VH-VL binders against q9p7v3. Designs and how they scored, part 1

Every score and structure here is a prediction.

Target 1, 220 residues: q9p7v3
Amino acid sequence: MNKSIFIQLQDQIDKEHSIREKLTAEVDLLDEKLRVLQLLLANCEQNLENQEEILEALEIIKSKTRGLAELASNFPYYKYNGVWDRSIQKVVYLYLLASWTGRLDKSLRPTYSLLSLSEVGQILQVPVFPEESTFHLSIEQYLHAVLSLCSELARQSVNSVISGNYHIPFEALNTIQKVHSSFQVLSLKNDSLRRHFDGLKYDLKRSEDVVYDLRIHKLV
Positions, changes and structure headers below are counted from each chain's first letter, unless a header gives other numbers; Kabat numbers aren't used for antibody chains.
F, E and O are the ipSAE of ESMFold2-Fast, ESMFold2 and OpenDDE, as the mean of both directions, binder to target and target to binder. V2 is 0.75 times the mean of E and O plus 0.25 times the DockQ between their complexes.
Where letters were taken out, [cut] stands.

## First folded at step 1 (VH-VL; framework fv_ofatumumab)

Design o2
Fold by ESMFold2-Fast, scan of step 1:
Structure o2 (fold): chain C 220 residues (1-220), chain A 121 residues (1-121), chain B 107 residues (1-107)
Amino acid sequence: as target 1 above (220 residues)
Amino acid sequence: EVQLVESGGGLVQPGRSLRLSCAASGFTFDDYAMHWVRQAPGKGLEWVSTISWNSGSIGYADSVKGRFTISRDNAKKSLYLQMNSLRAEDTALYYCAKDLEYSSGYYFDYWGQGTTVTVSS
Amino acid sequence: EIVLTQSPATLSLSPGERATLSCRASQSVSSYLAWYQQKPGQAPRLLIYDASNRATGIPARFSGSGSGTDFTLTISSLEPEDFAVYYCQQRSNWPYTFGQGTRLEIK
């Protein structure tokens, strides 16, 4: 108790450092599995050979996300959420991509549409719109994930033309157009999110150009 | 056990409209994409339209784009094809078809018996 | 659109013989090709999907092979009920297309 103010500050610094290290270690393990799933989902074209591997990766990511949520629930959310924010955005993004491409379950049925924030929360068993400032999926994380999906769909549209798959560019354009229209009615107050949204116009243009080229060649 | 029953076909004059229906039973209708495929008398099969399980994705053959509209009612387990501005070349037997059970691959594993559409003056 | 060309247009064989039917795509469809059988007055029946997988209930004498642009349906020993029209179909690309059909006739 007769410790100087500086000794007390050092103790607090050490405790916060220890907490950040524990959270970072858990995030690193999650990030490893996110990298694996991203590579497995790199092509939108249906491939039955890697489906079981994708399902296993999705389940591991869900488990690790819940583990991170449990650990994080012991600490102030807004003090430490910067440690996992980017990784959780990627979790949401990959689940959106898996759903869109038909890789989310054994049915292999593409939705060509977006899971809602609530649906993602249900799948991951993580809170959405909590009463307390506990670990949860944020609106900002979801919106960043949706924008990342659009960028990936535009990228895969260009690549799918090389493979002779013209269905993907059509569905990607439809999705990106709907996202673009929906974002126009939102009042974005986050600078990072607004900058990410400003990039959507380039994804939309790229997707439109791919479909336009296919129509000119009578391939769609 | 899987059954698809088409109805609504008939004789119609060029420029008129018809609405085809398909009643599904024996499978979980809400889990499958549905398709319309037609066959002109003595000719081969021609894909007309596809609708995904949740109506989120819809496609049409170029020959019917802008004139035909596919829709589904999952509560009623029914598929529809609204055919406007009918032409003589639309004369065909129209089949309702279910997407393949073990794949999302847009193959047609079960077909109805078809309903005949004749466009003639 | 992807055009599927089937050959021959008609194939005349006797029961017990081997039938080989070809389907050629105007561009690559990877392995996303199916085969259907249609008997007079009946709806088509799915035989083979994803180039080589037999559909449920389809006899082992039916087999599919190929990838890319060249595909083959083989019936190892024809039964009387196998004389029908056969169609190939691709799902690689929207719009989905069928071949014009091969009629398998009793010689």
Scores: ipSAE 0.000, ipTM 0.410, lowest interface PAE 18.8, mean pLDDT 84

Design o8
Fold by ESMFold2-Fast, scan of step 1:
Structure o8 (fold): chain C 220 residues (1-220), chain A 122 residues (1-122), chain B 107 residues (1-107)
Amino acid sequence: as target 1 above (220 residues)
Amino acid sequence: EVQLVESGGGLVQPGRSLRLSCAASGFTFDDYAMHWVRQAPGKGLEWVSTISWNSGSIGYADSVKGRFTISRDNAKKSLYLQMNSLRAEDTALYYCAKDMEGDYYYYGMDVWGQGTTVTVSS
Amino acid sequence: EIVLTQSPATLSLSPGERATLSCRASQSVSSYLAWYQQKPGQAPRLLIYDASNRATGIPARFSGSGSGTDFTLTISSLEPEDFAVYYCQQRSDWPLTFGQGTRLEIK
């Protein structure tokens, strides 16, 4: 009977909808914490008093990411990864930014360098191999996060000069130059990633202009 | 008890192929990532390839990409390395090694075989 | 690739002395570094993983420390069986890489 077949199909549709709703709810909670951390890190140069709040936010985001990973591991990765892809890109980005600026731990010592994809996976306790069907960090998520970091570093370079901090622009330029050189050797097959990469040339030029202005003033 | 035994090494001419095998015993082979590591005569260790517990993740050293293929047969508790287009620079003792974990973090190689010698010479 | 540089290349000491071996990474590997011992004619033996954790069965005289780019393996009091070549290895990124080795030899 056709009705029996259609009832089974409706059951499957309802189950998939329920799964997507559960994943979306968990992602929404993660996104709330990501917004908080992003605001805290945007003001990091001006307020060292917020370090305990940053550490707390990082730990909450790690915990929420682990919760999402545990939930998502019960379902087909490639069917549902679109639900969390953008949010996980932001998780990676904020951990890269916290590490670069020295906000990842109580030492307050900037690394001025990139955490690798494997290092981020170990910190978050999430697998990092693209062929794994279970929840994992992808190469594309990492590369988008690295490009987002470069944009933020260029922005903070302008702001740091205004605040009288002349060291950040040099470190930012060094990082952006290395990322730009590394991306040029990659054969990108993802249009979203290529479009994001096209923005990097503007971040590089902004960063170069800041450093150029500082060098000229020191010569006068 | 826990052991890895490599085989398949030998003298081979440049441009030819060899297949190395590694037989595992004394542990649950299916739970662990496996590695091939080589050592040229009088030289240091060089990582060659890694395969995760389920063959879902595979990595190669740049010097062997496109020429070597790592594989595993969990039912037979065996690891393989298919070596094509062999060069004089591939001459080394080839070790089979078990990782402490089967997961994607590759903590360290805690069990090693005795190695099998590959000599690429005319 | 991440390059690991070990120093010194050769270290000559007597039994009972303290040995300190260094491994420096070309870029940060966080704590994702292991140490191996290799005796002549033998396969390598895992000593330390994750920079400071002793592998099962490894004597307490072996300790590892460091993070980021600078790592140290310390043997507090050398035994005759400790004279060997020591390698560091990183798992922070592909490809996995080893240092060139430090040869610990008896005076």
Scores: ipSAE 0.000, ipTM 0.398, lowest interface PAE 23.7, mean pLDDT 85

## First folded at step 4 (VH-VL; framework fv_ofatumumab)

Design v11
Fold by ESMFold2-Fast, scan of step 4:
Structure v11 (fold): chain C 220 residues (1-220), chain A 122 residues (1-122), chain B 107 residues (1-107)
Amino acid sequence: as target 1 above (220 residues)
Amino acid sequence: EVQLVESGGGLVQPGRSLRLSCAASGFTFDDYAMHWVRQAPGKGLEWVSTISWNSGSIGYADSVKGRFTISRDNAKKSLYLQMNSLRAEDTALYYCAKDYDFWSGYYGMDVWGQGTTVTVSS
Amino acid sequence: EIVLTQSPATLSLSPGERATLSCRASQSVSSYLAWYQQKPGQAPRLLIYDASNRATGIPARFSGSGSGTDFTLTISSLEPEDFAVYYCQQRSNWPYTFGQGTRLEIK
């Protein structure tokens, strides 16, 4: 048998492996910066000393995301998007969290609201509506990020009470309630997204319990 | 155009109840947190109570806890303050106020009514 | 509760002068501080929100600064209509609190 057919198949396998390795290397660099920003935002309502570090991390993440987008745009989106999907979900989530908590700029002004998918795309300078071969922020990535935000807000509500900040739980509950109401209208086609959404009811309950406890002990 | 109008104030005896109302117009009432703020004659401002857009979050000043109840009717675009077990120290002008932008997190009371007077005296 | 202390209690100045009003919080309120002006017989008027943002329709002579526990309201050149009582207010924690007020009066 002429081995040229098998040589061509091996070349294709090697090429695809090389592409995945290059994309994975860029994703790993992005993930390092995402871990840094996540730690900086963990107790952001109490720690204003780290604001310059947060702004630096946000800018690096924006730069790394654009670099990944540039590299990824040379390859079929749906073939390789699994390499960066989770990391881009985290990018969107951390920008949503930074905006909600007031850490996107030096004004320290919280929005207590959601950046839209289009707004996140504008901030990151990344496309949000797809052409098949173009790197873009997906609807599914945004929705996963919104659900992750709700989980983090429920967590921070517990921590803010321990720290003596009784306002954050009320804002968190308001955000989680609006997200929960909005998601109930959506017809979700993605199994991963449906499973993530199923967790939202626990975040809502946790947030409600924090506010309920504050009402009984502080607002009776 | 955007306005809040309070009503329901009056002269009442200690231990009695009053219900204050606030009618909103010119803005989407159900998108904003609402506040009651009072001012005793010749004194400063005192925050009384806050209610979120959907009534899911409610806060009270320590001086009124257990005696006052804030509520809202979004369909009627109205805010209420039920005041029970009134005391002489509750005597004040009661203002209804809109939060600047609850959803965006900007904090300040940008629209105020003229106030309604509550006098608690025997 | 977070106590806001305003100083001075009374400030006597002439039109054209610069006014500087202070508000100190007993614990950090981040930037969740607003400034209000109240004239006799009138409801309060929002001047500054989030420590430094001027509300719609407020003249440029009014400015706010500060974060954490120390805040300042500055009126760069007093107009006759600026003589009023000024209050700071925090929304960082329940219960929300106001300062006791600074009365700005004509010297």
Scores: ipSAE 0.000, ipTM 0.423, lowest interface PAE 18.2, mean pLDDT 84

